# Designs tried in a protein design chat: VHH binders against F-box/kelch-repeat protein At2g24250. Part 24

Target 1, 374 residues: F-box/kelch-repeat protein At2g24250, of Arabidopsis thaliana (Mouse-ear cress) (q9zuh0)
Amino acid sequence: MAMKKKISTSSIMPDWSQLPEELLHIISTHLEDHYFDAVHARSVCRSWRSTFPFPSSLLRQSYSLPAFPLESKDLCCTLEKVPLFLFRVLTPPDAADASSEYFLGGLGQDKSNDHVELPSPLQCSVKVNVPGTEPILMNMLDCQIIPLGHKYRLMIGCNPEEYSAAFLPLNEQGGGGEFVALLDCTDLFLVLRSTEMRWIRLEKPSTASCKELFTFRGRFYATFFNGDTFVIDPSSLEATPLTPHIDSNFLVPSGNEELFLVKTDFLRCRVSRLDEEAAEWVEVSDLGDRVLFLGGHLGNFYCSAKELPHGCGLTGDSILFTVGSRNVTYPYKYGVHTNKRKAEDNINCWRSSRENRVLFRNRYDPVLSFRVER
Short names: E, the ipSAE of ESMFold2; O, the ipSAE of OpenDDE; V2, 0.75 times the mean of E and O plus 0.25 times the DockQ between their complexes.

## First folded at step 8 (VHH)

Design g29 (framework vhh_8fcz_2)
Fold by ESMFold2-Fast, scan of step 8:
Structure g29 (fold): chain B 374 residues (1-374), chain A 125 residues (1-125)
Amino acid sequence: as target 1 above (374 residues)
Amino acid sequence: QVQLVESGGGLVQPGGSLRLSCAASGFTFSRYAMNWVRQPPGKGLEWVSGISGSGGSTTYADSVEGRFTIIRDNDKKMVYLQMTSLKTEDTAVYYCARGPTYSLWTGRSDAFDIEGQGTQVTVSS
């Protein structure tokens, strides 16, 4: 209820601009967890834009950490929490067809240049800069924002060095900010405990390069390109081989309840679920309401189709591969047979129609960065 | 706390057979690979055999291949080592071990969670 906002008196929609400041403030607090509604609310008029803050969950958060021990100079070290989204554009910028375009990555405000937000909701088009492509002009009302979760990464100094980081909070209730962070530094691992705030050098449990480093059910998991997979206790830092052994494939946590193994070759994709009781990988015929994202610098993750906004164009039982050339992928329906007469191809992951195109980058940098030119 | 209790050792003649047992407690048994390791008199620890959490995969040291069989019963939280055609060289204290585990502090791959006292196997005429 503290009103310290600067309000501008301008509006093309007089009904909305006439809402009392107190009411707008109350609405903004209720939209805090509805980030895409908050973004759309900011496009109504300048008064709403000053009242409804840009959702912080859409922007990177960064945390200062002790100086990085593997650098010859004392360089600033920050841990970034990078939120991941699918941005759906209902009207494709380069097509006359009624196809949908998606962008996979983070969202951020471009801070490299000074830009002014559009003053009018009738002029809600923004020039969107996607790294590695020509800038596209997008209407903010045609953009649907779909949350996928977040990833942690370590940034060192002013040089763009990225190390994959797994971050395990030990208590998130109130002032419980204790954590353990584990980093893959190529030739070794580093650990940081919040109780000590000091980087400690560790050995890798495998001589191969680390493929993925993530958390599941209060433990760290590390996969390697030679197929080695380890479960790491955050207290003892003992690494135990995951049983049964997996080859160089994708391991995907689905919340705290399920762990999936995706085996792929040129013609086939098979998904198995870990049966914790039997310690066996059980092949599944469908993924239900789950959507799996596989590979690249974005790592392996999932979302539930039940938590997706109505009409977003993504359905369950889908896999998106974020690896390969051209940084483009499609939702592939699990269990669709490409060669119905071939007995070996009982379960295949195959493309759905090319109706839903997904562009991505193999980096944690925002795929979309909003910028409004003067 | 992880506890492993070995039993079934004894004195046996060359060419004889023996079955070792290991009772596990304090952890989700089916989640972990189990191993048998042995320590011959005056020597270090030697890995003998391993079995996956489900029991679907087994591995053996070259010295025991074809003579020993590792089995597990996840309902009873037991792992067994069936030994046949025993040789004098098989004389050792036998330990049941979870893992192997790897300490990220040291990089050692020979770390085993050995909590039991072991069981003595003596092969002698």
Scores: ipSAE 0.206, ipTM 0.541, lowest interface PAE 3.3, mean pLDDT 69

Design g30 (framework vhh_8fcz_2; at its last look DockQ between E and O 0.01; V2 from the best seeds 0.00; counts 0 for: pae E 15.5 > 2, placed apart)
Fold by ESMFold2, look of step 9:
Structure g30 (fold): chain B 374 residues (1-374), chain A 124 residues (1-124)
Amino acid sequence: as target 1 above (374 residues)
Amino acid sequence: QVQLVESGGGLVQPGGSLRLSCAASGFTFSSYAMNWVRQPPGKGLEWVSGISGSGGSTTYADSVEGRFTIIRDNDKKMVYLQMTSLKTEDTAVYYCARGPKYSLWTGRTYFDYEGQGTQVTVSS
């Protein structure tokens, strides 16, 4: 006579790794709009990993370009579109030193031969390299990932170095798909026009090192560590000083809507927007939902507070310096001490809000590392 | 890997002189601006002086202009701060700090690495 098999406790409680592929495909159709949910799903088991592809929007996209015009003719050129992310490390709510910890960088799939293993049911980790220390792997479940946009960089030769680039699409209404790229090399600028696919050498308009390179309203902007700022026309390649001329600290484009000038002595910040028609800087007291990130290795940029989770310690109308003598920074808020009814508190500027201590690392790229363990 | 080591601090009387030294390693020294920053007792950090990577441009805080001189030696990977006419207000821990790559220093700029510091005490 035949004996019946007992139903195990695992058969009573659903084993998500045992879901049929048909059901996994249904789940997959609901993840298309949530980039990081796909990464988490790939971490469940091998079956889920094979069903959910790594999101292409999180990869560093590389494009081949014409040979670089250095003194060596064997150099290949690759333009990388590097997605930027802010990693927030979740801390226990009862921690005595409950500061927010963030890592700033790009994400990529870890293809290294040197695998580091975490004991976790999710085989997904963020690899952080700190000079002079062993690489650190963190469980992705202990992190929030906040998208910040993209930057472009140029990789040249067999042993490439990172070069900053500004990318300017042209004639989108005409459907031409033309562009101009401006690259900061250490001793000159290089220009690539899509209509020619040839490099043009351009002398830098300043003797100082280029600090930032970006686009705003169809033109290139180059700032230099000596305070020089130039506007470069993409057609003529003429560089003219930015008017009005201001020996100042930081420029931050907010899309094509506004160009902000942030003047600071690191105790206080004052912010102005450019009025191009009047050729003047107009002081502002409100950044809206913007959080500005200034002075870091990755340049100056902003994010919308809509991209921030509630209770994360960062809110709109804020300025965050990612440069300094330490990894610690504090958000600057307008009117932190602006009780207008008291003479001592009547300060109309952004000042450091010491309540929200932030640990910020801006020199390293975290890398997602997927490992499967059964 | 990046390492900055300050030395040359000590006790000095008002009106005296000191020369601070900073030894750098672990990076392409000549490509970076270098700075001196100080922390007076019970106060925050104050920027003192900066020098471009080539040494062609120097800047000073108003409080030290004319009294302090910043110097670099790219062959030896050293930065110095020659301090003269010292005042009691100059009492602080002095730090050597690395500034931006290829920078001509424009005053109150930023830095990403600093050393352990060296104590300067000016007292009568």
Scores: ipSAE 0.000, ipTM 0.218, lowest interface PAE 15.5, mean pLDDT 66
Fold by ESMFold2-Fast, scan of step 8:
Structure g30 (fold): chain B 374 residues (1-374), chain A 124 residues (1-124)
Amino acid sequence: as target 1 above (374 residues)
Amino acid sequence: QVQLVESGGGLVQPGGSLRLSCAASGFTFSSYAMNWVRQPPGKGLEWVSGISGSGGSTTYADSVEGRFTIIRDNDKKMVYLQMTSLKTEDTAVYYCARGPKYSLWTGRTYFDYEGQGTQVTVSS
């Protein structure tokens, strides 16, 4: 793409386009984990574009898996590693008492392959594809993009599958590509081990439908709509009931150290942390530096507010619920609701001021794609 | 890391009483249901009794109901089996077991146990 050149007013600054290629290479190695900075660097000039590779973290990494055994047509099966982002809609400074709106989504290449590379965010209109809506044209300057890591999803044929799946990488010491994947197929479980690369049929530990399947501390956790919860060993595939029995809506793993239980009703939101030594769910009055993400088909997860960019408008002691249209969320400040009377009043007030939508949503991952507008 | 150490067995006359103890370590004791299983000479394993993690629920095999009582002390990480009105048929090695567990391979519930157990012999 040929861009109309404006006369430079920055004569005081060095001409970075004249920087030797060897120095650009050194800079590019320091930007490996800063993909949007790398994309910006690629927009400076042709020399920088050739020196700074397109960020691999913005490309969907796909792992070919054995054909799905429950389909008679031998459908292609792939595991996708999808980058996950939080988008903040910037509000005017005069918007008193308004919380910023946030949207959760995965970034990837357009399904039609019409987009070959991501252009500079400062120079492009982004076409955002959200399930169930017309494509939205969004200027990247109207959104702050906050990286949250990656999510794995199972693709059967060309569509994201609705089955609950969990992916467990193994052998951190060797850096090896060993893994175990566990899939809930309604009437049975399927397991895939990287050492065998064969789908193996398993029995389910509960007669109820699986609600959630996730990994925590090197094990699988499966929750069921009847309240059954199991811890599953990835090697033996033995399921052990988790006690105390869970009657809540949400389990949230927090790294490898903490498991949170979030209970919601029409009046209250209560968070408890598992005290493993006492085998008790201990109610917490404050989440500290933690931000909890709940209630979406992207699963339940956490991040540390210390890892978030400065000025993102999101601080610790926050919960983001998938309530309302298009996965737009508002931060719920848990600490201000610690007092039982205030919590009750604030939840009623908070809910009355927000969109009233169903808490449980479609299981399909929201997909955001970038397209160059001409 | 998981250790279960049984004790309290011995020789007792029919109609007598014994109290078995199980000392647990290496896991969050009160998060797991605990069970007693036994193996009579030349026979397979037989489930005897179970107690929930909180101690609020207990279950017993028909052969021991009304005669045996399962109790736990979560502070001491101990499970006990109080046996009364002992019969010659109660002669077995008694094992403390953490569980139940469910095998995704077979679809069956089973109990995991460790150690050598404790021998109970009921004879005149």
Scores: ipSAE 0.372, ipTM 0.569, lowest interface PAE 1.4, mean pLDDT 67
Fold by OpenDDE, look of step 9:
Structure g30 (fold): chain B 374 residues (1-374), chain A 124 residues (1-124)
Amino acid sequence: as target 1 above (374 residues)
Amino acid sequence: QVQLVESGGGLVQPGGSLRLSCAASGFTFSSYAMNWVRQPPGKGLEWVSGISGSGGSTTYADSVEGRFTIIRDNDKKMVYLQMTSLKTEDTAVYYCARGPKYSLWTGRTYFDYEGQGTQVTVSS
């Protein structure tokens, strides 16, 4: 019985690190518009890293604004446009815990990496920028990178303090056109119009503290801790109430397509979408391929399930809610019946599902890191 | 031009009922919340009731809750206030108003348009 030596055709993965520099240069020119591919290319080896420039589009953009009036002092003011990404770092297949780690944050270039040899596995790494912390080097080889959009931050003072701000370009032409910036300053709003180039005090539409300022489809949205929600016209600076007093509300923009309102009592969620024409919330039972992330330190965001790695445990039409007290994230699905709930419970709501556990590693870390447990 | 025209006011006995109507024109009616406000004699303007653009949400002042009902017909561009169990304290000029809005400049809530009003008098 001749033991057929299974010639493990070790599919000798070609050593791509040995590609001629000339060829790498050619490839680099074709990746200029594909910034994620460029990041992956830079993660192959040192030679690739030196050949492929870090995409400028991934860098934070800073804009100098007029001095910020604070108390009796005029402070320097800088607006930062921060790109946000969800990225999954692949653990080696041999690693016992096949659980993929996800990170939310910004990407940056470590200039030292181009000139300094780093120990394995960080030889080909990208600097991950976490707000309020020092950048961390992560190996981005075979990493999945998902864009989540941009967040604007206002940095004020020589020792810059960060303020919540929303920025709205009024002209289609990015960066140099007319704009309006709205800032939350605890007790009041401040507005800066490009036409005036001065900060002006505004009254808040709520007596509560502002929870979040963001933009959606050319308007400002303000949420407050008392449940108040307003849409603000950037030109007239008139606020329209969207929702009466709700205890726990989360607003989640899905790009420029839909704005979602999630009401939750932690056990159940109700989801509505904004009908802009009617200025009303319409309840929905389906999110499509969208995954909503709520309650996290970095705010609320969405991701398309199609962009998530296969087998990650996250599926579309889901809400992931982080409960602050337990630092546990629960998935919610529409119409999920949990055996423990009395038959009388309205099945037509979003309920916590036990099918997938999402564990956030550090609740207070500027970077949201979570693990999906199978 | 935005126009709001109230009708249906009159004299009624305590405990009686009255239905007010407001005809709207000059704007996309379903896109705006509509309200009823009233001004009693010698008093300031007070909010009575509001209804969302679609009509799916209604709100009432405590003083009229359970007695008044606000309804709208978006096809006809009408808003109605059904008043029941009327009290002498309900005597006022009633106005249909579009809004509300909040001005970040002034820090005030206001209605951008209101009608000429209709008189409601509740007297024995």
Scores: ipSAE 0.538, ipTM 0.781, lowest interface PAE 0.5, mean pLDDT 79
ESMFold2 (binder alone), look of step 9: mean pLDDT 82; pTM 0.850

Design g31 (from p35 with T28K S31Y S54K; framework vhh_8fcz_2)
Fold by ESMFold2-Fast, scan of step 8:
Structure g31 (fold): chain B 374 residues (1-374), chain A 126 residues (1-126)
Amino acid sequence: as target 1 above (374 residues)
Amino acid sequence: QVQLVESGGGLVQPGGSLRLSCAASGFKFSYYAMNWVRQPPGKGLEWVSGISGKGGSTTYADSVEGRFTIIRDNDKKMVYLQMTSLKTEDTAVYYCARGPTYSLWTGRSTDAFDIEGQGTQVTVSS
């Protein structure tokens, strides 16, 4: 693993090999939402491995779909659920001048070097270039890992497509398997209802390129690069313009409770909350315990600072911006920086207070390569 | 199945008041802006007033500004038009119409208001 003066694997569990199977089963139930803890538990002994199942969310759940209508061949089509994580790369203990930074990644195919694809949670090693030292091999399980949710992607045969996808469960609380999926296929939209299992071709409501597709309160939202935004009913497939009009801004759904509008002006962010009763955007002065993630093509996310791991370096009232195709992520403290004036170098003001960056690229090598820059 | 049913029209004297009602069903009412449009005898459709999906924004034609008030009750799926200081020029069949939408099925804008109901006749005459 390590070449010299290395990061610990942090995979050590207490020796509970004598624990009764019924208690292990109770612990296993508790760990269902703790993906890497479940994987670590499986490494303790054979009894634990048989008791703690491998997390199904890490196996990339998929939905079988009808043959894709825009392909000339009759190819199998699936919609893949890809988990998304925020990773913090830990600094080697004895490395001079090295620093930890964040990157946003999914456990998906790295076709364009946009995402981190790990060979397995137990065998995910990366080669890190640290200034002043020889490159080191680091286990990704030594990173601080924060689950952010998931995104859906279209797979035609064995290849992912670059089409944006939004997925809407129809019986979320009832446990029914019914859904509606909406795809942005560049020149048109495609919709699939699980009750019919046939592709429906739809005209786009805007001539501009689609920026984002997402779901909020049982509806689809489509944003376009010209500022057009539409709310689409999953049953009627009618698109209604969202009022008031939104110009080149980011929409961040917070579950089913709140919809945030983030306006960026280089180094200054303004956040507004949708007041549906007044049909108005109401500017907020602080985000409290909220952390907003602007993940670029990976989508926009929300979490509570209370749900973040201890010592992850993130606090409430923050916005995290993901830069470029390498998913490097910078925290920005909203309440402190809201009134900050424009600077010449906008990237430095959106960056972590530390001036270090982590850049990574997945090539044909099954071992990921990282570069830490100052 | 979209249904809009207008009611409350009648004969009223100039300077009088009248309240029109529109009962909506078959769609998610609070998701759509609602409008009142009217058709005077022998003339085309004329837009009168509009209200946003949640009721926070209202607009009025110049001819009715200050005299008419549009209201909605999303719990009851109702739109109302409160008319005061009525003039003979307000004589028309009044329709409620769902706000503009873009149909992804047909590729057409519904900016021209779709009239689903039979309307309600308002006659202002001495």
Scores: ipSAE 0.000, ipTM 0.260, lowest interface PAE 12.7, mean pLDDT 65

